# Ledger of designs, part 3: VHH binders against Probable cyclic pyranopterin monophosphate synthase (moaC)

Target 1, 244 residues: Probable cyclic pyranopterin monophosphate synthase (moaC), of Pyrobaculum aerophilum (q8zyf8)
Amino acid sequence: MIVDISKKPDVFRYARASANADVKKCNTAVAAKAATVASRYLPFLHPLPLSATAWCKDGKFYVEGIAHWQTGVEMDVLFGVLVGLLGSGAVKIENLRVEIKQKQTTPPIIENVNTSEAPITREGDLVASAYGRMKVVNLDIVKNPVEKGHPIYAAQTAAALNAKRLCELLGGPCPSVQHFKIEIITSDSVEVRTFIKARDITPAPEALFSAGVALLTIWDMIKKYEKDENGQYPYTYISELHLD

## First folded at step 8 (VHH; from x01 with T57I)

Design y06
Fold by ESMFold2, look of step 14:
Structure y06 (fold): chain B 244 residues (1-244), chain A 117 residues (1-117)
Amino acid sequence: as target 1 above (244 residues)
Amino acid sequence: EVQLVESGGGLVQPGGSLTLSCAASGFTFSSYDLAWYRQAPGKKRELVAYISSGGNIVYMKSVKGRFTISRDNAKNSVYLQMNSLRAEDTAVYYCAAEYGEDYIDYWGQGTLVTVSS
């Protein structure tokens, strides 16, 4: 289910997300673009007219976004960070989180930074796997249907679809997927493992992407139960996401 | 003017029961999700139970099986039946209403529940 927001007024919605990663050059252009189209990839997001920018500093990658609209933009900017880091060649991502989300009656000032592009090169095996872990407040909720549907089944579906769609965001040749497998378990956190085989072109970026999309889909589906009284997510974040 | 008014708090022994009520006015109650939050002294406010406009119910792990949330759209009211109360349930309990999934739109003033011998 895409939640009914038809009666919400337009206000300025702002969010900033970040993650830690060791990358040589930040692909901030692809991150900003990905944030603006996130609703095409995360199945329960509302489309909205997002303005986004991205930068990296001190080992962290940031995306911030603003819309004058009926719903928040935190999931969109999280998606932007994920894609931007993949476009920057990251193989290990830590602490993908919402730093702040807010609404206000006046336009917020977006931190403007010159964007840069660093097209990903594909090198590696034709079989890849990735692991991801997300911390949540309400782990038991993930195991059961919520108003938007069943978080685990939705995440499995979203990951499989998105495993074939990363090249739409990054450009370049697309892997021809021959096999995709995803396992999601709820231990002390939500853990995901993806496995993908493709011909001709390594699917290593797609293994990471599909794992990240699975976790972001779960986050989006449970976010009304995860936010604190101020609408923030102090305890919900993707703690690690890496190639095996 | 929107109002959410909690009632039913008080002092209760461990193992006892209370029912909290929240009466709402000033908005289309049936269109909103309703929730109970609580805040213990010196602690942050936390979600206890959530009931959507469509009747979907979610409980936090610490209260599941002991607490029951319900709503009565004809009376513009949401309730929290609390059974098997424990000392750690001591808190101010707040009624909350939300349309969409962005922010809590309305908060009540709270009602104190004290669980002590």
Scores: ipSAE 0.702, ipTM 0.881, lowest interface PAE 1.6, mean pLDDT 91
Fold by ESMFold2, look of step 9:
Structure y06 (fold): chain B 244 residues (1-244), chain A 117 residues (1-117)
Amino acid sequence: as target 1 above (244 residues)
Amino acid sequence: EVQLVESGGGLVQPGGSLTLSCAASGFTFSSYDLAWYRQAPGKKRELVAYISSGGNIVYMKSVKGRFTISRDNAKNSVYLQMNSLRAEDTAVYYCAAEYGEDYIDYWGQGTLVTVSS
């Protein structure tokens, strides 16, 4: 389900997300755009009028977003970081997390930053696999249905759909998916493996994207139970996301 | 004028039982998710049990099977039945109410539960 926010007042909503990745050029334009349309890809997000900015510095990639609206924007900016790094050619992403989220009655201060765009090139085999791991506080909750549905089954569905949709965000030639598999295991963390075969064009970015979408879908479905008393996520984050 | 008022805390022996109650006023109770959190001395506040406006229930692992959360929308009340209490359950227990999914909107003042011989 999409949670009922009809009674929430409009206030300024701010969030900043980040991840570590070693990329030569940062595609911050793709990241900012992806954040603004995240609700089209993560199935339980509310649509909202997000303004987003992205930048990279000292081996980290950042997205922040602002909306004067009824709900928070942390999942939107997390999605922006994921897509921005894929659009920057990342093959390994670490510590994808919400650095802070806020709501307030006055506009948050946000600075203009340089926006850059890197060309997207695809290198790799026509078979790709990816691994992702997410740390959560309430691991047992992932194993059972919650109000929004079953986190694992929803994640599998969202990943399969999104494996075919990354090109909408990145542009360029798209792999024709011939086979997709996903496995989600709950050990001491939530672990995902994706496997994809395509013709003509490597699906390596899609393997990473679908793994990331699976984890973000789970996060969104359980976030009511993950946040601390201040609404932050000090212990919930995607620790690893990489090609195998 | 929102109030969440907890009651039912006290001193109990290990293995004992308590029922916590939280009476709410000043908001449309049936539209809110309700939860119990706890904070032991020197520790961070943590979720114990959560019951959504639609009746979905979540428990932290260490209390599952021992604690039961319930709500009565006609009485604007949420309850925590605590059975098989252990020393590690000693904490101040807080009632919480949330609309939507972004932030806890309202907190109670807390009620102390002490599990000790």
Scores: ipSAE 0.714, ipTM 0.892, lowest interface PAE 1.6, mean pLDDT 91
Fold by ESMFold2, look of step 11:
Structure y06 (fold): chain B 244 residues (1-244), chain A 117 residues (1-117)
Amino acid sequence: as target 1 above (244 residues)
Amino acid sequence: EVQLVESGGGLVQPGGSLTLSCAASGFTFSSYDLAWYRQAPGKKRELVAYISSGGNIVYMKSVKGRFTISRDNAKNSVYLQMNSLRAEDTAVYYCAAEYGEDYIDYWGQGTLVTVSS
C-alpha cells in the first residue's frame, strides 16, 4: 500500500542521507538524479517534485533533498546515495543512514556544489553475489505482514524488478540477466544476500543494487515503527552492503 | 482544538493488569493511526504499540503477548490492555496520533504507570 497523504498540507520537507565508501571520484550528478526518481524504483514511495544535491567529503557520500509537498523525502535521498555510490564504482558501502529529516514553513537551503559524472566501470565475473545488513529497532515487525504488505515478500519482488533496471539510472550497456535469487534472513538484524548471473557483462553493480533496494523497501515499509518521537532514525540504518 | 486525554494509569504489583484509555477530539479519528509510547525516567520515549487507521497492529518485542492495543472509532478512543506487568514497564505512557507516515501529529499529556513490589 502507498499510504494515504491526501489530507496533508504542503510544507517544505528536507532530508540528508549519507554513507561511507571508498571511491576515487564521486558521481554526484547520478545521485541527485536518482533521488528525484526514487519513487519509480522503491514501490511504496509517493511521487513528489524533489530538488536534490549530492557531494562527497572525507570518505562519505551525501545526498540532500527538498520538496514543498505532502510527505517526507528521506527514502528518496537514501536511494540517491545508494545509486550515486554504485555510479561511483563502490563495491563496499557502510552506514547508509538518514542523518536528519525536517519539515518547516520556510524553504531550506540546499548546498551549492558542482556536479560531476563518471561512467560506471564494470569489473568482475558474469556471476555476482552481494550481502547487505540493516539494523532495525523492531525486528519482529519485518517477519510479519504490516499494513503496507509483507516486508520480506515485497522486498524480494522489488529487488527482482530492480536487478534489471540499474542501467536506466547509470546508462551504458545493461547486463542480460539470466538468473536472480535473493535470500532475506532475520537474525539480530535484517540480512540480505543476492545472487545474479548475466550473459555478457558483469552484474556486480546489480547484485549490490538489488540488495540495497531490498533493504530500502523493508525500511520504507516499517519506517512508521522505526522513527523516534522526533521523526528521526537514530537506530535504523544499512550497516554494510558489499560484494561477496 | 485537538485533544488526546489518557486515563487509567496507577500503581500495580508485578504480574498485575491495567487498562489505559485515550479519548480523542478535534480531528477525524478514523483517518489517523494511533499509538502508545512510553518514557521511563531518564530514558528516551519509545513506541509500545501501534494501530493503523485500517486496523493493522504492531507491538514492541518486550510487550508482545502481554499488551493489547485496540481502537473504537465510534467512541474516538484507543486503549492499551496491559497484563503480566513487570517493573520494567514503569513509565509515563503517551497516546499519539499520526496521519501519513513522517511525524507524530498529536501527543497526549501522559499517564503514569508504576509497577513495584
Scores: ipSAE 0.724, ipTM 0.892, lowest interface PAE 1.5, mean pLDDT 91
Fold by ESMFold2, look of step 10:
Structure y06 (fold): chain B 244 residues (1-244), chain A 117 residues (1-117)
Amino acid sequence: as target 1 above (244 residues)
Amino acid sequence: EVQLVESGGGLVQPGGSLTLSCAASGFTFSSYDLAWYRQAPGKKRELVAYISSGGNIVYMKSVKGRFTISRDNAKNSVYLQMNSLRAEDTAVYYCAAEYGEDYIDYWGQGTLVTVSS
């Protein structure tokens, strides 16, 4: 289910997300653009008129977004960080998290940050696998249906669909997916493993993307239960996401 | 004026039971998700139980099987039946109401539950 927000007032919604990654050149333009279309990829997000920017500094990649709208923008900016890092060639991403989300009646003050575009390149074999781990407060909730549906089953479906759709966001030649597998388990965290075979073009970015989408889909489905009393996520984040 | 008024807190022995009630006014109760949170001394406020406007229920692991959340839309009330109480359940319990999924819109003032021999 997409939660009913029809009676919420428009206020300025702000969020900033970040992750650690070692990349040679930051594709911040791709990140900002991806954030604006996140609702087309994460199945339970509300569409909204997002303005977004991105930057990198000291081994961290940031996306922030603003909308004058009825719902928050934290999942949109998290998606922007994920896609931006994949567009920057990342093979290992750590601590993908919401740094802060806010709402207010006046426009937020935000620094102008110039985004940059970089060529998208791909490296890897025609068989790729990825691993991801997400820390959550309420691990047992992930195992059972919630109001939006069953988090694990929804994540498996969203990941499979998205394994074929990363090139819509990055551009360039697209791998022809020949096989996709995903396993999601709960231990002391939510863990995901993806496996992709493709022809001609490495699907390594798609292995990471589908794993990230699975975790973000779960996060979105349980976020009502994860946030603290101020609406923040101090204990919920994707701790690692990397190629095997 | 929105009001959430908790009642039913008090002193109880381990293994005992209490029912918390929260009476709501000033908003369309049936459209809101309702929840109980608690805050023990020196701890962060944490979710205990959540019941959506559509009737979906979730519990934190430590209370599952012992606590039952329910709502009565005709009486604009949400309840928490607490059975098999333990010392670690000692906290101020807060009623909360949320429309949508981004922020808790309304908080009650809290009611103290003390579980002690």
Scores: ipSAE 0.747, ipTM 0.900, lowest interface PAE 1.5, mean pLDDT 92
Fold by OpenDDE, look of step 10:
Structure y06 (fold): chain B 244 residues (1-244), chain A 117 residues (1-117)
Amino acid sequence: as target 1 above (244 residues)
Amino acid sequence: EVQLVESGGGLVQPGGSLTLSCAASGFTFSSYDLAWYRQAPGKKRELVAYISSGGNIVYMKSVKGRFTISRDNAKNSVYLQMNSLRAEDTAVYYCAAEYGEDYIDYWGQGTLVTVSS
């Protein structure tokens, strides 16, 4: 279910997300673009006219977004960070989180930074595996159906679909996927393991992407229960996402 | 004017029961998700139970099986039946209303629940 926002007035909504990663070049253009089309990849996001900016600083990748609309943009910018880092050749992502979310009647000031593009270079084997972990406040909620559906089943489906679509965001050829497997475990956190076998080119980025999408899908589905009294997410974050 | 008014709080013994009520006015009640939050001394405010406008319910793990959230749209009210109360349930309990999952739109003033022998 896509949540009903039809009766909400347009208000300026801002969010900034970040993550830590070791990358030599920052593909910020891909990040900003990805944020604007996040709703095409995350199943329950509202499409909205979003302006996004991305930058790298001190080993952190940032994406911020603004919209004058009826719903928040935090999931969109999180998605931007994920795709941007993958486009930058990251093989390990840490502490992917929402830094701040705001709602106001006046336009917020966003960073005016120049974005840069870098071609993606695929290196690795025709088989790839990835692991992701997400910390949540209410883990038990992930194990049962919520308003948007069952988080685990939705995440599995979203991951499988998106494993074939990363090339649409990064450019270049798409791996011919021969096998895809995903496992989601709820222990003290939400853990995702993906496995991809491709025929022609390495699916390593896709393994990371699908794992990340699974986690973000779950996050989106439970976010109204995870937010604090101020609408923020101080304790919900993707702690790690890496290739095995 | 929007109002959320909680009632039913008080002092109870461990193992006891209490029913909280929240009466709402000033907005289209049936269109809103409703929730109970609580804040213990020195702790952050936390979600206890949530009931959507469509009737979907979620509970915090610590209260699941003991607490029951329900709503009556005809009376513009939301309730929290609390059974098997524990000392750790001691907190100020707040009624909340939300539309669109972005922010909580309206808060009550809260009602104190004290569980003590």
Scores: ipSAE 0.895, ipTM 0.949, lowest interface PAE 0.6, mean pLDDT 95

Design y06
Fold by OpenDDE, look of step 14:
Structure y06 (fold): chain B 244 residues (1-244), chain A 117 residues (1-117)
Amino acid sequence: as target 1 above (244 residues)
Amino acid sequence: EVQLVESGGGLVQPGGSLTLSCAASGFTFSSYDLAWYRQAPGKKRELVAYISSGGNIVYMKSVKGRFTISRDNAKNSVYLQMNSLRAEDTAVYYCAAEYGEDYIDYWGQGTLVTVSS
């Protein structure tokens, strides 16, 4: 289910997300673009007119977004960070989180950041595996159906679908996926493991992407219950996402 | 004017039961998700139970099996039945109303629940 926001007034909404990664050059253009189309990839996001910017500083990748709309943009910018880092050639992402989200009646002042593009270089075998871990406040909620559906099943489907769509965001050829497998377990955290076999090019980025999408899908589905009294996510974050 | 008014708080012994009520006015109650939050001394406010406008319910793990959230749209009210109360349940309990999933729209003033022998 896509949450009903039809009676909400348009309000300026801002969010910033970040993650740590070791990349030589940041593909900020891809990040910003990805944020604006996140709803096409995460199943329960509302499409909205989002303005996004991205930058790298001190080993962190940032994406921030603003919209004058009826719902928040934190998931959109999280998605932007994920895609941006993948587009930058990241093989390990750490501490992917929402830094801050805000709602206000006046337009926020955001700094213009120059965007840059970096071509993605695919390295590796025709098989790839990725692992992701997400810390949540209420792990038990993930195990059961919520308003949007069952988080695990939705994440599995979203991951499988998106494993084939990263090229839409990054450009270039898409791996001909021959096999996709995803495992989601809930122990002390939400853990996702993806496996992809491709016919022609390495699916390493896709393995990471699908794992990330799975986690973000779950996050989106439980965010009503994970946000604090101020609408923030101080304790919810993707702690790690990396190739095996 | 929007109002959420909690009631039913008080002192109760461990193992006891208490029912909190929240009476709402000033908004389209049936369209809103409703929740109970609590804030213990020195701790952050945390979600206890959530009931969507569609009737979907979630509980925090620590209260699951002990607490029951329910709503009565005809009375513009939400309830929290608390059974098997523990000392750690001591907190100010807040009624909350949310439309959408971005922010809580409305908060009550809270009602104190003290579980003590």
Scores: ipSAE 0.893, ipTM 0.948, lowest interface PAE 0.6, mean pLDDT 95
Fold by ESMFold2, look of step 8:
Structure y06 (fold): chain B 244 residues (1-244), chain A 117 residues (1-117)
Amino acid sequence: as target 1 above (244 residues)
Amino acid sequence: EVQLVESGGGLVQPGGSLTLSCAASGFTFSSYDLAWYRQAPGKKRELVAYISSGGNIVYMKSVKGRFTISRDNAKNSVYLQMNSLRAEDTAVYYCAAEYGEDYIDYWGQGTLVTVSS
């Protein structure tokens, strides 16, 4: 289910997300663009008119977004960070999190930073796998249906669909997917492992992307139970996401 | 004017029961999700139980099977039946109402539950 926001007034919504990754050149243009279209990829997000920007500093990648709209933008900017890092050639991503989420009646101030586009990168074999781990407060909730549906089943479906769609965001030839598997298990956290086989073009970025999409789909489906009394996520984040 | 007014808190023995009530006014109650949160001394506020406008229910693991959330749209009220109470359940309990999923829109003032012999 996409939550009913029809009665919410427009206010200015702001969020900033970040992650750690060691990349040689940051594709901040892809990150900002991806944030603006995140609702096309994460199945329960509301469409909204997002303005976004991105930057890198000291081994961290940031996306911030603003909308004058009926709902928050934190999931959109998280998606922007994920895609931006994949477009930057990241093979290991750590601590993908919402740094801050805000709403206000006055327009927020953001710096207009120049974005840059890096070449699309693909390294790896025609068989790839990835691993991801997400810390959550309410792990038991992930294992059972919630109002939006079953988080694990929804994540599996979203991941499979999205394994074929990263090239829409990054450009270039798309891998021809021949096989996709995903396993989601819970331990002290939510863990995901993806496998993908493709012909001609390595699907390594797609293995990471589908794992990240699975975790973000779960996060989105449980976020109203994860946020603190101030609407923040101090304890919910994707701690690691990497190729096997 | 929106109000959420909790009642039913008090001192109970371990193993005892309490029913918390929250009476709401000033908004279309049936359209809102309702929740109980709690805050123990020196701890962060945490979700206890959540009941959506459509009737979907979620509990914290530590209270599942012991607590029951319910709502009565005709009375604009949400309830928390607490059974098999433990010392760890001692907290101020807050009623909350939310439309959408971004922020809690309304909070009650809280009612203290103390579980002690």
Scores: ipSAE 0.742, ipTM 0.898, lowest interface PAE 1.5, mean pLDDT 92
Fold by OpenDDE, look of step 8:
Structure y06 (fold): chain B 244 residues (1-244), chain A 117 residues (1-117)
Amino acid sequence: as target 1 above (244 residues)
Amino acid sequence: EVQLVESGGGLVQPGGSLTLSCAASGFTFSSYDLAWYRQAPGKKRELVAYISSGGNIVYMKSVKGRFTISRDNAKNSVYLQMNSLRAEDTAVYYCAAEYGEDYIDYWGQGTLVTVSS
């Protein structure tokens, strides 16, 4: 379910997410745009009017967002980082996390950063595999149904759906997916493995994207229980996401 | 005025039991998720148990099977039955109320639970 926020007042909300990646270009425009439409891709996010900005600095990719709304925007900016990095040609993403989220009655100060846009170049095989790992505080919660549903099953479905939708965000042609497989394991962390076979173009970005979406879906479903006393996520993060 | 008032804390021997209560007032209780958090000395505050307005319950792994969270909307109260208490359960226990999933909206003052032989 999408959590009921109908009785919450509008409050200024801010969040910043980041990840480490080695990219030659920084597709910040794609990141910012993706953040604003994250709710279309992550099943249980609330749609909200988000303003987002993205930038690269010192090997880190940042997305921050502001909204005057009834719920937080941390998942939206996380999604922005994921998509932005994929749009930048990242094949490995590390330490995707929420840096900070804030709630206040006054508008937050956000710096305007110039965004850059570049079309994605797809190179590679018609088959691709990706691996993702996410650290969580309460792994046991992931293994059982929560209010939003069963995190594993929801993630599997979200991943499959999104494997076909990345092109909507990055532009260009969509791979004709012939086969999609996802495996989610809960050991000492949440691990996701995706496999995609496409007919025409490399689905490498989709493999990463679907794995990332699976993890973010799980994160969103358990975030009520993962946040600390200040609403932050100091111990929850996607440690790695990479092509195999 | 919003109030969350915990009670039931105290000293108990290992293996013992305690029931914590939290009485709430000043907000629409039935619409809120409720939770128990605890903070041990020198440690961060951590979630112990969570019960949504819809009745969904989650437990931290370390207390699963030993603790039971419940709510009584008619009494505007949430409870934490703690069985088989261990030394590591020693902490200040806080009642919390949340509407939505972004931040805890209200906190109690806390009640101390000490498990010691």
Scores: ipSAE 0.896, ipTM 0.949, lowest interface PAE 0.6, mean pLDDT 95
Fold by OpenDDE, look of step 11:
Structure y06 (fold): chain B 244 residues (1-244), chain A 117 residues (1-117)
Amino acid sequence: as target 1 above (244 residues)
Amino acid sequence: EVQLVESGGGLVQPGGSLTLSCAASGFTFSSYDLAWYRQAPGKKRELVAYISSGGNIVYMKSVKGRFTISRDNAKNSVYLQMNSLRAEDTAVYYCAAEYGEDYIDYWGQGTLVTVSS
């Protein structure tokens, strides 16, 4: 279910997300673009006109976004960080979180940062595996159906679909996926493992992407219950996402 | 004017029961999700129970099996039945209304629940 926002007024909505990763060059252009089309990849996001900016500083990758619309943009910018880092060749992502989201009647001041492009090189094995972990406040909610559906099943479906779509964001050829497997475990956190076999080119980025999408899908589905009294997410974050 | 008015709070012994009520006015009640939050002394406000406009219910683990959230659209009211109360349930309980899952739109003034022997 895409939540009903039809009666909400347009207001300026801002969000900033970040993550830590070791990358030589930051593909900020891809990150910003990805944020604007996040709703095409995450099942329950509303499409909205979003302006996004991305930058790297001190080992962190940032994406911020602004919209004059009826709903928040925090999931969009999270998605931007994920895709941007993948586009930058990251094989390990840490502490992917929402730093802040805001709602106001006046336009927020956004930093003007120049975007840069980094070419993506696909080298490696035709088999790839990825692991992701997400910390949540209410783990029990993930195990049961919520208003948007069952988080685990939705995440599995979203991951499988997106495993074939990363090339639309990064450019270049898409791996011919021969096998895709995903496992989601709820222990003290949400854990995702993906496995992909491809015929022709390495699916390593796709393994990371699909795992990340699974976690973000779950996040989106439970965000109503994870947010604090101020609408923020101080304790919800993707602690790690890496290739095995 | 939008109003959420909680009632039913008070002093109760451990193991006791209490029912909180929240009467709403000034907005289209049936279109909103409703929730109960609580804030214990020195702690942050936390979600207790959530009921969507469509009737989907979510409980926090700490209260699951003990608390029951319900709504009556005809009366513009939401309720929290609390059973098997514990000392750690002591808090100010707030009624909340939300439309569109971005922010809580409206808050009540809160009602104090004290669980003590």
Scores: ipSAE 0.903, ipTM 0.953, lowest interface PAE 0.6, mean pLDDT 95
Fold by ESMFold2, look of step 12:
Structure y06 (fold): chain B 244 residues (1-244), chain A 117 residues (1-117)
Amino acid sequence: as target 1 above (244 residues)
Amino acid sequence: EVQLVESGGGLVQPGGSLTLSCAASGFTFSSYDLAWYRQAPGKKRELVAYISSGGNIVYMKSVKGRFTISRDNAKNSVYLQMNSLRAEDTAVYYCAAEYGEDYIDYWGQGTLVTVSS
């Protein structure tokens, strides 16, 4: 389900997300754009009118977002970081997390940061797999249905749909998906492995994307139970996401 | 004025039972999700049990099977039945109410549960 927020007041909603990745050129334009349309890809997000900014510094990639709206924007900016790093050629992403989220009645102060474009780099085989791991406080909750549905089944579906949709965000040539498989395991953490075969163009970015989408879908479905008393996520984050 | 008032805390021996109650006023109770959180000395506040306005229930793993959350919309009240209590359940227990999914809107003042001896 998409949670009923119809009676929430509009206030300024701010969030900043980040991840570590070794990329040579940051595609901050793709990241900012992806954040603004995240609700079209993560199935339980509320659509909202996000303004987003992205930058990279010292091995970290950042997205921040602001909306005058009825719900928080942390999942939107997390999605922006994921897509921005894929659009920057990342093959390994670490510590994708919400640094802070907040709400306030006056517009937040934000630094103006230029965005830049980079074409997606598509190097690799026509068969790709990716691995991801997410730390959560309430692992047992992931194993059972919650208000929004069953997190694992929803994540599997969202990943399969999204394996075909990264090109909408990045542009350029799109792989023709011939096979997609996903496995989600709950051990000490939530672990995902994706496998994808494509006809003409390497699906390596799509393997990473679909794994990331699976984890973000789970996060979104359980976030009511993960946040602390201040609405923050000090212990919930995607610790690693990489190609095999 | 919105109020959440917890009651029912106290001292209990291990293996004993307590029922916590939270009486709510000042908002449309049936539209809100309700939850119990707890905070042990020197620890972070953590979720114990959550019951949505639609009746969906979630428990933290350490209390599942021992604790039961329920709500009575006619009495504007949410309850936590705690059975098989252990020393690690010692904490201040807080009632919480949330509309939507981004922040807890209202907190109670807390009620102390001590499990010892």
Scores: ipSAE 0.646, ipTM 0.869, lowest interface PAE 2.0, mean pLDDT 91

